# VHH binders against q9y6x5, part 363

Target 1, 379 residues: q9y6x5
Amino acid sequence: LPPKLLLVSFDGFRADYLKNYEFPHLQNFIKEGVLVEHVKNVFITKTFPNHYSIVTGLYEESHGIVANSMYDAVTKKHFSDSNDKDPFWWNEAVPIWVTNQLQENRSSAAAMWPGTDVPIHDTISSYFMNYNSSVSFEERLNNITMWLNNSNPPVTFATLYWEEPDASGHKYGPEDKENMSRVLKKIDDLIGDLVQRLKMLGLWENLNVIITSDHGMTQCSQDRLINLDSCIDHSYYTLIDLSPVAAILPKINRTEVYNKLKNCSPHMNVYLKEDIPNRFYYQHNDRIQPIILVADEGWTIVLNESSQKLGDHGYDNSLPSMHPFLAAHGPAFHKGYKHSTINIVDIYPMMCHILGLKPHPNNGTFGHTKCLLVDQWCI

## First folded at step 16 (VHH)

Design ha158 (framework vhh_8dlx_2)
Fold by ESMFold2-Fast, scan of step 16:
Structure ha158 (fold): chain B 379 residues (1-379), chain A 119 residues (1-119)
Amino acid sequence: as target 1 above (379 residues)
Amino acid sequence: EVQLVESGGGVVQPGRSLRLSCAASGFTVSSNWMSWVRQAPGKGLEWIGDIYYGGSRFYNPSLKSLVTISRDDSTNTLYLQMNSLRAEDTAIYYCAKGKDYESWAFDIWGKGTLVTVSS
């Protein structure tokens, strides 16, 4: 009887891929569902931050996952290597699977969504897989569908994460049409497999399914490098994160480090923490470092070396190249409706509404997603 | 024109492995969901497993440790690899093409290949 929701992420699925490549399975999904053409993600436009924003409805400064590599100035802890399993990093917010399990005696299931293999506020997803990139899409799908059908209390919220097209976007760059065409066709085929599996198991008609992503991808080049070693000596700072947003922890006077960096390259912006643009919502957290460097789109910050990356993300969230899309199908959603833009933080209150959950305070605006839902009126 | 032809069956001893082939004509296996199904003497059809358009494979839970489905897109051929064969695996083995993703029905079947597991 309770509503059910499956949230699927294809990492690094840039919104305009939908216009430049054919997706017959995804288009068939959209034909009987909804499409949001652009999702404006949070800054910085990276995997861990944006995946956690989707499930909390919070800006990075509020949920505490402010980068894929972090340092907490108060506790002196580092977020890197296996430290991502420390609940400390994830405890500044309550993700939807925790709320789902604590309200109404429901279960959650997870196939590798960031944070789901960590106990957050002493609550871990009821069913989960430890992160392992070698596990196939079919195995993740098999586990999720088994848990959706064979759980008590019932699984009402499930997540499924897949690393492509992000991995190939980094390797080939989004302008490599031959390689990206092959990768994106494979993803569309996996979407077909997902829909078919749900239909064969009798889940399709009563399950709400959201297909989305955390960010896009932009083309990089060996001709667009910023050598940080040409700007400042290593002895003056500790590097917390490098590219395309460098997080700088000064070892000397902050003003002196800032002055060495501020005019070093015309292709990066240098911000003291208090001067970070308000529109980024990237200031009010101890894990945001005293100086942040933001490279221009397509530029890579390096330490006296070449970069092998032909594509990257993490750039300004106003850039369309950084935006993913959202498609959805199920009893909660209209059929054949297209919407232009929502904010990534708006997904959380929409999902809470679909599941009948009371959302924790969040930065999303439910009104932005009303037109997608059958039980709501557009205003 | 449009057909599926199974091959590779025969008499095999218990404990041995066997690979069945299914050659498709008039359509592309990689553009369709495909299944292997068997029928033991005097029994109904037993589903072995599916390979979907994208390559995702799903197996009968009773058989998943014993079988592997694969395809060679360049030769337009499906395979069923069977390991640790038992007398209970004696059956006519069919490959089948799904009609469409919606109907869960098959529109093209091979004539089958007989596998006899006997000592």
Scores: ipSAE 0.073, ipTM 0.618, lowest interface PAE 5.6, mean pLDDT 91

Design ha159 (framework vhh_8dlx_2)
Fold by ESMFold2-Fast, scan of step 16:
Structure ha159 (fold): chain B 379 residues (1-379), chain A 119 residues (1-119)
Amino acid sequence: as target 1 above (379 residues)
Amino acid sequence: EVQLVESGGGVVQPGRSLRLSCAASGFTVSSNWMSWVRQAPGKGLEWIGDIYYGGSRFYNPSLKSLVTISRDDSTNTLYLQMNSLRAEDTAIYYCAKGKDYESTAFDIWGKGTLVTVSS
């Protein structure tokens, strides 16, 4: 029988939450599996870009989902993170569920993972749920486990996405220990529900399960705002994305807009597209705007207003606060092994190996994850 | 003492609703997975449904539209709401506690409460 894999994401699960709070259910999962303490995500450290990087193994400039809000100057199309189902935005890469369905006679299943309700290269996940944030974890879990147990051709790759702790991280900020303790205990209990359900259905012993996240969270403040309106008038540019990475499309000469912005705040870096640091791998795509503003950690870019966010992400991917973790359990994984760091793009070739799929060209390095796997040497 | 005590049973007319309670002592319901199970006269045990640590609920597909399981963590009590009761719902109803985290076995059972759907 082919190997099976369930990939689970808890949005905005900052890696160091594992050291500052207790997770008895997650700890039991890790005890008989593996833990990667830090996953270095891709820039920008946002939900849609990083979720697509996990399943393609590509930097954002290569897979085309370069932000949660995008504009393509050639086609004049706009993308929002709210139920945008135009395949145009997703067709610059081939996600693992498409590869799974096309290379082998296998099915894929998805409970809310970004992109799974979109036909990509004329292929949509065999079983999926249209994105709706109001659907409970219980309903997502019930559907995904039903599909894993009752499908022909068999479901060999399944995904499950949950919006917390990201939503609460934004609302309360990661330093609100009282509220974050409550939220994270709920997440741990949901992990307990997941494991219990897989055991009840007889899936646990033969299923590979990865629990990960797309990014972390950092504390913001009303004392750390960058008012863009104090630097430049709205008549000079179109705003494609605002904070903490602003995407600026000039309405006048690019150099003139750049000169108005470059000394606007000591807590923001201003880049012409060709001057964006190479380490970001955020330059070679038409959806990346001519001028990019990058706020320093914990600073929020605003338009003459206050921000209600007490936590945010999107910042420099070298920041530990932006890093998630990865935990895994199943027949492919060692038991009781702890690893320090991998790149988020490394998850894709590892998953392809577990499923016996030939990966599309990607930015990941299989060697970085081989120590997690029982069938590999890591000396 | 570690125990489960069911209450709320009795004689009820067809088409009516009934809510059963299960009071837990010596442990916390929210720290365990819990189940409702029933046994009709002369029949085997029939699983009704489970509620897990995080509040996720799973039901016997044959009963899903007719029952709701809930818990009140402040009173350490498990509930079973039953709607549109029929004569075939006549049974002794038990609440049960899962043995350990991630276990599929029960370790604590209540004594049961009789529900009779009549006339």
Scores: ipSAE 0.502, ipTM 0.823, lowest interface PAE 2.1, mean pLDDT 92

Design ha16 (framework vhh_8dlx_2)
Fold by ESMFold2-Fast, scan of step 16:
Structure ha16 (fold): chain B 379 residues (1-379), chain A 119 residues (1-119)
Amino acid sequence: as target 1 above (379 residues)
Amino acid sequence: EVQLVESGGGVVQPGRSLRLSCAASGFTVSTNWMSWVRQAPGKGLEWIGDIYYGGSRFYNPSLKSLVTISRDDSTNTLYLQMNSLRAEDTAIYYCAKGKDYESIAFDIWGKGTLVTVSS
């Protein structure tokens, strides 16, 4: 019988939450599995880009989902909804569920993972749910476990996405210990539900389960705002994305727009596309705009207005506050092993190895995840 | 004292609805997984459904359209709502607490409450 893998994401689960709060269910999961304490995500540290990097093993400039809001200057298309179903945006890479389905006798299942309700290279997840944030964790879990247990060809790759703790991280900020304690306890209880349901169905012993996240969260404040309207009149440019990474499409000469922005605030960096730091791997794509503004951690870019967000993400991927974790359990994984750091692009080739799939060319390094796996020699 | 006490049973006419209660003492229902199970006269135990730590609910497929499990964490009480009752729903209804994270076994059971569906 082919190996099976369930990939679970809790959006915005900052790695250091594991050190500051109690997670009894997650700790029981880790006790008999593996923990990667830090996952270095890709820039920009946003939901759609990082979720697509997890399942393709590619930097954003390579897979084409470069932000949650995008503009293609050639085709004049705008990605304005986070659930945009136009395959155009997703076709620059091949996600793992597509590769899984192209192998003989394999199906994929998806509960809300970004991109799974879109036909990519004419292939959509065998079983999926159309994205709807109001659908309960219970319903997502019920569908995934039903498909894992009752499919032909068998489901060998399944995904489950949950919007928390990201939504609450934005609303309360990560430093609100009272509200975040309540939210994170609920997340831990949902992990308990997941494991309990898999045990009840007889799936737990033979299923590989990865629990991870796309990014972290940092505290914002009304005292840390960058008013873009104080720098430049909106008639000079089209705004493609605002905060904390602003994507600027000039309506006049690019150099003139750059000169108006470059010295406006000590709390943001202004880059011409060709000057974006190489370490970001965020330059070689037509969806990356001619000028990019990057706010310092905890600073919010606004248009002559206040921001209601007390927490945000999208910042420099070198910041520990932007890092998620990865925990895993199952026959492919060691028991009781802790690892310090991997890159988020390393998850894809590891998952391909577990499923026996040949990975598409990618930016991950399989060697970085070898020590997690029982069938690999850890030097 | 650690116990589960079911209530709300009795004689009820076919087609009507009934809500059973299960009061927990000595432990917290929200930190455990809980089940409803029934036993009809002369038959074995039949699983009705579960509610887990985060509130996720799963039902016997034969009963899922007829029953709803819920809990009130503030009163530490588990409920079973039954609709469109039939003669074959006549049984002793039990609530039960799961033993631990590692086991699918129960460690605490109520004494049961009898539901008789009679015309």
Scores: ipSAE 0.608, ipTM 0.863, lowest interface PAE 1.5, mean pLDDT 92

Design ha160 (framework vhh_8dlx_2)
Fold by ESMFold2-Fast, scan of step 16:
Structure ha160 (fold): chain B 379 residues (1-379), chain A 119 residues (1-119)
Amino acid sequence: as target 1 above (379 residues)
Amino acid sequence: EVQLVESGGGVVQPGRSLRLSCAASGFTVSSNWMSWVRQAPGKGLEWIGDIYYGGSRFYNPSLKSLVTISRDDSTNTLYLQMNSLRAEDTAIYYCAKGKDYESRAFDIWGKGTLVTVSS
C-alpha cells in the first residue's frame, strides 16, 4: 500500500515552550519518534509565508506569498487573511498536495491548512474544509481521520491546521506563564486526542505523522512602540503592511521617502528593496515593496496609536524566539532521535521522499533531514 | 473499587429529550476514553459515541444529530443527552471505560439503564 503522511501545524508554537512548560502527550509522541529542536523559518516570520514554505520548500521571494498583507502594482490586487482566495497569489509555486494528486492515482485531504481551499494550477485538495476559525479541533480531526480511512483513490497526504497557541500568544504574550500554561496544556491534550484517534482507527502504526509550526512568538509592550506618524506624513506613501515589518509604497521619490524614514527610530532598520540582507532571501519578487521597515525584536510599529498585542511575530528569522520545532512519528522515522536544527524549506523534500514523489525544484536540502529517516544513511 | 453506575433511564414519550448519567468511582473519566453503547431488545450492541481524555467526541454517524456526550470532571460523571426520542431508541444504555484503543476493548462496564420510548 502506498505510504501515508499527516502534517499537523499548531500556529505560533515557539520551540522553547517545550523546555519551559510540560507536554506529557507530546513527550510520549517524541520518545518513540524524532524531535528537531529548532526549525529556522523563512523571513518574514508570519503565518501565510511560512505555511506555504513548508509545503513548497521555497523561500517567500520564490513562492510569492511574501507577507500576510500584499499588493501587486501591475494587477492592482490586494491580499489579506480576509481576502486570500484568488489563485493569482498562490500560483507561483506547486504545493505538495497538488504534486501528490498529479503524479499518481492518489488523493489529498485538508483541514484548514492555508491555501488548501484555493485551486492552485487548476488543482484543489481532493477533500478539504473551507477556512472557518470557528470550527473546532474535534471537527477537523473527525474529518481528516474519516478521509484517511474512507477514500478512493486513497488519501496519502493529509494536513491539519490549528490557530493556537498563536491567538493566545498575541493576546497574553509568551511570558504570561499562568495563561500560557493553560493554553499549552490544552494543546498537549489535543495532541493526545489526535494520537488516541489514530490508534482507535488502526492508523497509528502505518501512518507517518509530523507535528510542527510556522513560527514562534516574542513579548511586546506599550513601552516599545515606533510611531510611524512621527517620522513621515501619510501623503508621501501607501502602507501595504505595518508591523513588525512595514511594506512602504512611495507616492513621491523613493529616495526622499527613505531619507525621511532612515533615522526615525534606533529600534527599526530601513531598507531599500535592493539593500535587504541576502540572508533573508526576501528581494526577488514584485510583491515585495520598494521600502521595507524591520522592527527590532519586541518592538511594534504603530500609526499614532497604542497596540493591543502583548505578543507578536514577523521578526528576523535568526531570532530563536521566532523558531518552531518539528516532531515526527511513523514507519519512515527513527525512534528516540533528537536533531538540533533544520531549515523550514527542508521539510518539503523530506515529505516528497516519504511519499515517493518527485519534488519540484526547491530551496530545501534533503541531506539536512537524512538523520531522521530509517531508509537513509546518516553521515 | 472501580465501577460505573448509569442512571436517568425510564419511560419517556416520543419526541421528548432525556439525559443519562454515568458516575465513575475508582478511576478518573478525564484520564480515559469513555463510550456510550446501547442494546435494543433482540438486537446486537450499537455504539453511540466516544469521548477522549482531551474532550474530543466522536459519534456514530447515524446518531450524530440526535445525541451529545459530555462530562463533568469535578463530579467524575459522564453524560449522554438524547433529543427527539423515537420508539427505536428503546434500549438498555451502557457506559464503558476503554482498555485498548487498537482492539477497541473495554474493561469496565456499567450494568445499564433501561430507556423505554412509548406513549
Scores: ipSAE 0.493, ipTM 0.807, lowest interface PAE 2.0, mean pLDDT 92

Design ha161 (framework vhh_8dlx_2)
Fold by ESMFold2-Fast, scan of step 16:
Structure ha161 (fold): chain B 379 residues (1-379), chain A 119 residues (1-119)
Amino acid sequence: as target 1 above (379 residues)
Amino acid sequence: EVQLVESGGGVVQPGRSLRLSCAASGFTVSSNWMSWVRQAPGKGLEWIGDIYYGGSRFYNPSLKSLVTISRDDSTNTLYLQMNSLRAEDTAIYYCAKGKDYESIGFDIWGKGTLVTVSS
């Protein structure tokens, strides 16, 4: 009886991969569903920030996951891999699985989505897996579909996260057609596994499924490096995050650090916090540092060393190479409909509508996704 | 010619292991979902397990600890590994190809290979 939604993310799935490679399983999914060709993500275009924006509908400055490495100026706490499960870092927003569990005695399930193994506002996903990149897609799929089919109270919201094609995008770069073709064929086959399993369990026709991603990928090179050590000595600042957006905490006068950085490279923009472009919505949070450096697309910021990355992300969110797509199928969605662009923060209020949840205040606009939905009038 | 050919059956003693093979011709196993199914003498078909496009595997819960399904894409061959065989595992074992975009139907079956578990 209650509506159900499965949200699936393939990390780093750049939107234009759909035009440059064949995806027979994904194409069959889209044929009887909807496709949004570009999703404009939030700045910075990184994994944890954008995954949390999808499930909260908030810009990074509002939800507080502003980078992979963070420093909070008010509390003096440092975020690293050893404390990524500290609720402090995640408590500036309420993700959809928490809201889902607070209404009508509903359950949530999660296979590795960022934040789902952390108690947020004292609430953890009803069913979850502790994050471990070594766990197979098969095991994640088996757990999520078992929970969707055999839970009380019923699982109405479920998430599934997979690390590819992001890991291979970093290793090979998105322009390596031979290796990326192999990787993307495997992703399409995994989408085939997902659909086949849902059909086998009798879930396919009555479950809403969203397949999306957090960001894209751009080609990097050893010929496009910005060496920070040539700009400024380490004694002048603490480095909070490095590339392609560097977060600088000055140990001396902020103006002096800014003056040492501002003209160091033609391929990097240097911003005082108050001068960060308004369009980024990346200013109003204590975890955003006094100076940020933003590398141009395809440029890597390094500390007197070469980079092994042939692909990267985190760049300006206006860049099409940073955009993922969104595909969806199920009773809530039209069939065979294509839409050009939505904002990544628009996904949250759409999902709340599908599940019958009252959304927390958010930065999304429900009107942007109305044409995807069968129960909405799109004149 | 489009066909599935099972092999590796025979008489095997209780407690031993056996690996069955299923060679496909005229289509690619990795482009389809595949199943192993068995039929004991005088009984109906019993589903053993499936392997899907990307290699995801799902088993009959009563058999999961005793069997493993795998494939070799380079030889276009599907396998069923069976461990700790018992007399009740005596059956004809079939491999089958699922129908395109059908969740429950098969369109190609092998002729089967007989496994007899006896001392």
Scores: ipSAE 0.708, ipTM 0.893, lowest interface PAE 1.0, mean pLDDT 92

Design ha162 (framework vhh_8dlx_2)
Fold by ESMFold2-Fast, scan of step 16:
Structure ha162 (fold): chain B 379 residues (1-379), chain A 119 residues (1-119)
Amino acid sequence: as target 1 above (379 residues)
Amino acid sequence: EVQLVESGGGVVQPGRSLRLSCAASGFTVSSNWMSWVRQAPGKGLEWIGDIYYGGSRFYNPSLKSLVTISRDDSTNTLYLQMNSLRAEDTAIYYCAKGKDYESISFDIWGKGTLVTVSS
């Protein structure tokens, strides 16, 4: 029978939560599997970009989902989060579920993973749920496990996405130990639900399961605001994205807008597109705007208003607070192995290897993840 | 003392609703997976449904529209709500606790509560 893989994301699960809170179900999962303590995500450290990097193995400039809010200068199209289902935004890359369906003539299944309710290169996940944040974890779990057990052609790649702890991280901030303890205990209990359901259906022993996340979370404050209206009049530019990475489309000379912004705040770096640090791999795409503002960790860019966010993400991907973790269990993985760090783009070629798929050209390095796998030599 | 005690059974008329309770002692319901199971006279055990650690619920497909499992973590109590009761729902109803994270078996059962559906 072909290998099977279930990829699970808990949005905004900061890696060091594992050290500061108790996760009995996740620890039982890791005990008989593997843990990668830190996953270095891609810049910008946002939900849609990083979820698409996980399933394509590409930097954002290469896969085209460069932010949660985007503008394409060539086509004049606007992308605004979950409201936009136009395949145009997703067609610059081939995600693993499309490859799975086309190379092996196998089925894919998806419970809410970003992009799975969109036809990409004229191919949509064989089984999917239209994105709706109100749908319970219970319903997502029931659908994904039913599809894993009862499909023909067989589902060999499945995804499950959950919005927490990101939503609570924004609302309470990661330093609110009382509220975050409650939220993270609920997440651990949901991991318990997942494992228990897979065991009850006889799927657990032969299924590869990856539990990961797209980014972390950092503490914000009303005392750490950058008022963009104090820097420049809004008549000089069109704002494409605001915080913590602002995307600026000038209405006047680009150099003039840059000069008005460059010394406005000691807590924000201002880049012309060609001067964006090479280490970000955030430059070569028409959806990246002519001027990018990057706030320092914990600082929020606002338009003459307060921010209600006590936590946020999107910051520099070198920050440990922006890093998620990866845990995995199944026949492909060693038992009781801990690894320090991988890049988020490395997940894609690893998953292709597990499924026996030929990966599309990508920015990941298979060598970085081979120590996790039982069929690989790790010397 | 580690135990489960079911209550709320009795004689009920067809078409009515009934809620069964299962009070847990010596352990926490929310830290375990829990099930409701029934046995009709002269028949084997029939699984009704489960509730897991995070509150995810799974039901016997033949019963899903007729039953709801819930729990009250503050009172450490498991519930089974039954609607549109029929004569064939006459059975002894048991609540059961899953043995541990590693097992799909039960280690603690209640003694059961009898539900008789008759006029």
Scores: ipSAE 0.636, ipTM 0.875, lowest interface PAE 1.3, mean pLDDT 92

Design ha163 (framework vhh_8dlx_2)
Fold by ESMFold2-Fast, scan of step 16:
Structure ha163 (fold): chain B 379 residues (1-379), chain A 119 residues (1-119)
Amino acid sequence: as target 1 above (379 residues)
Amino acid sequence: EVQLVESGGGVVQPGRSLRLSCAASGFTVSSNWMSWVRQAPGKGLEWIGDIYYGGSRFYNPSLKSLVTISRDDSTNTLYLQMNSLRAEDTAIYYCAKGKDYESIYFDIWGKGTLVTVSS
């Protein structure tokens, strides 16, 4: 029987939440599995870019989902995370569910993972749910486990996405211990639901399960705002994305726009596209705008308005506050093993190895994850 | 004392609805997975459904959506709502607590409550 893998994401699950709050169900999962304490995500540290990096093993400049709001200078198309299912945006890479379906004549299943309700290279996940945030965790879990247990060809790769703790992290901020404690307790209970359901269906012992996230969360404040309207008039540029990484498309000479922005705030770095730091791997794509503004951690870029966000993400990927974790359990994984750090792009080649798939060219390094796996020599 | 106490059983007419309660003491319902199970006269145990830690619910498909399991975490109580009752729903109804993370077995059972559907 082919190996099976379920990939689960809890959006915005900051790695150090594991140190500061109780997770009895997650700790039971880890006890008989593996934990990677920090996952260094890709820049920018946003939902759509990082979810696509997990399943392609590529930096954002390579897979083409460079932000949650994008403009393509060549085709003049606009992308919004709320309403855009145009395959154009997703076709610069081949996600693992497409590879799974095309290489092995196996099925894939998806409960809301970004991109799974879009045909990519003319291939859509064999089973999927159209994205709808109002659909309960219970319904997502029921569908994914039904598909894992009752499909032909067999579902060998399945994904499950949940919007928390990101939504609450934005609303309350990560420093609100009372509200975050309640939210994280609920998430731990949902992990308990997942594990219990897999056990009740007889799937648990033979299924590889990865629980991870796309990014962390940092505290924001009304005392840490950058008013872009005080820097430059709207008539000089088109705003493609705002905060904490602003994407600026100049309507006048690029140098003139840059000069108006470059000294406006001590809490924002202003980059011409070619000057974006190489360590970000955020430069070589037509969807990256001519000028990028990068706010310092905890600072919010606004347009002459207050921000209601008490938490945010999108910041420099070197910041520990932006890092998620990875936990895994199943026949492919060691038991009781802790690892310090991997790159988020390393998850893809590891998953391809577990499923017996040939990975597409990617930015991950298989060597970084081999100590997690029972069939690999670690030292 | 660690126990489960069912209530709400009795004689009910066909086509009516009935809600059973299960009061837990000595442990927290939301920290465990919980089940409803029934036994008709002269038959074996029949699983009705489960509610897990986060509130996810799973049912026996043969009951055709005639039942709903819920809980009230503030009163530490588990419920079974039954609609469109039939004579074949006559049984002793048990609530049960899952043992632990390592097990799919029950460690605590209520004593049961009898539901008789008759006309």
Scores: ipSAE 0.574, ipTM 0.851, lowest interface PAE 1.6, mean pLDDT 92

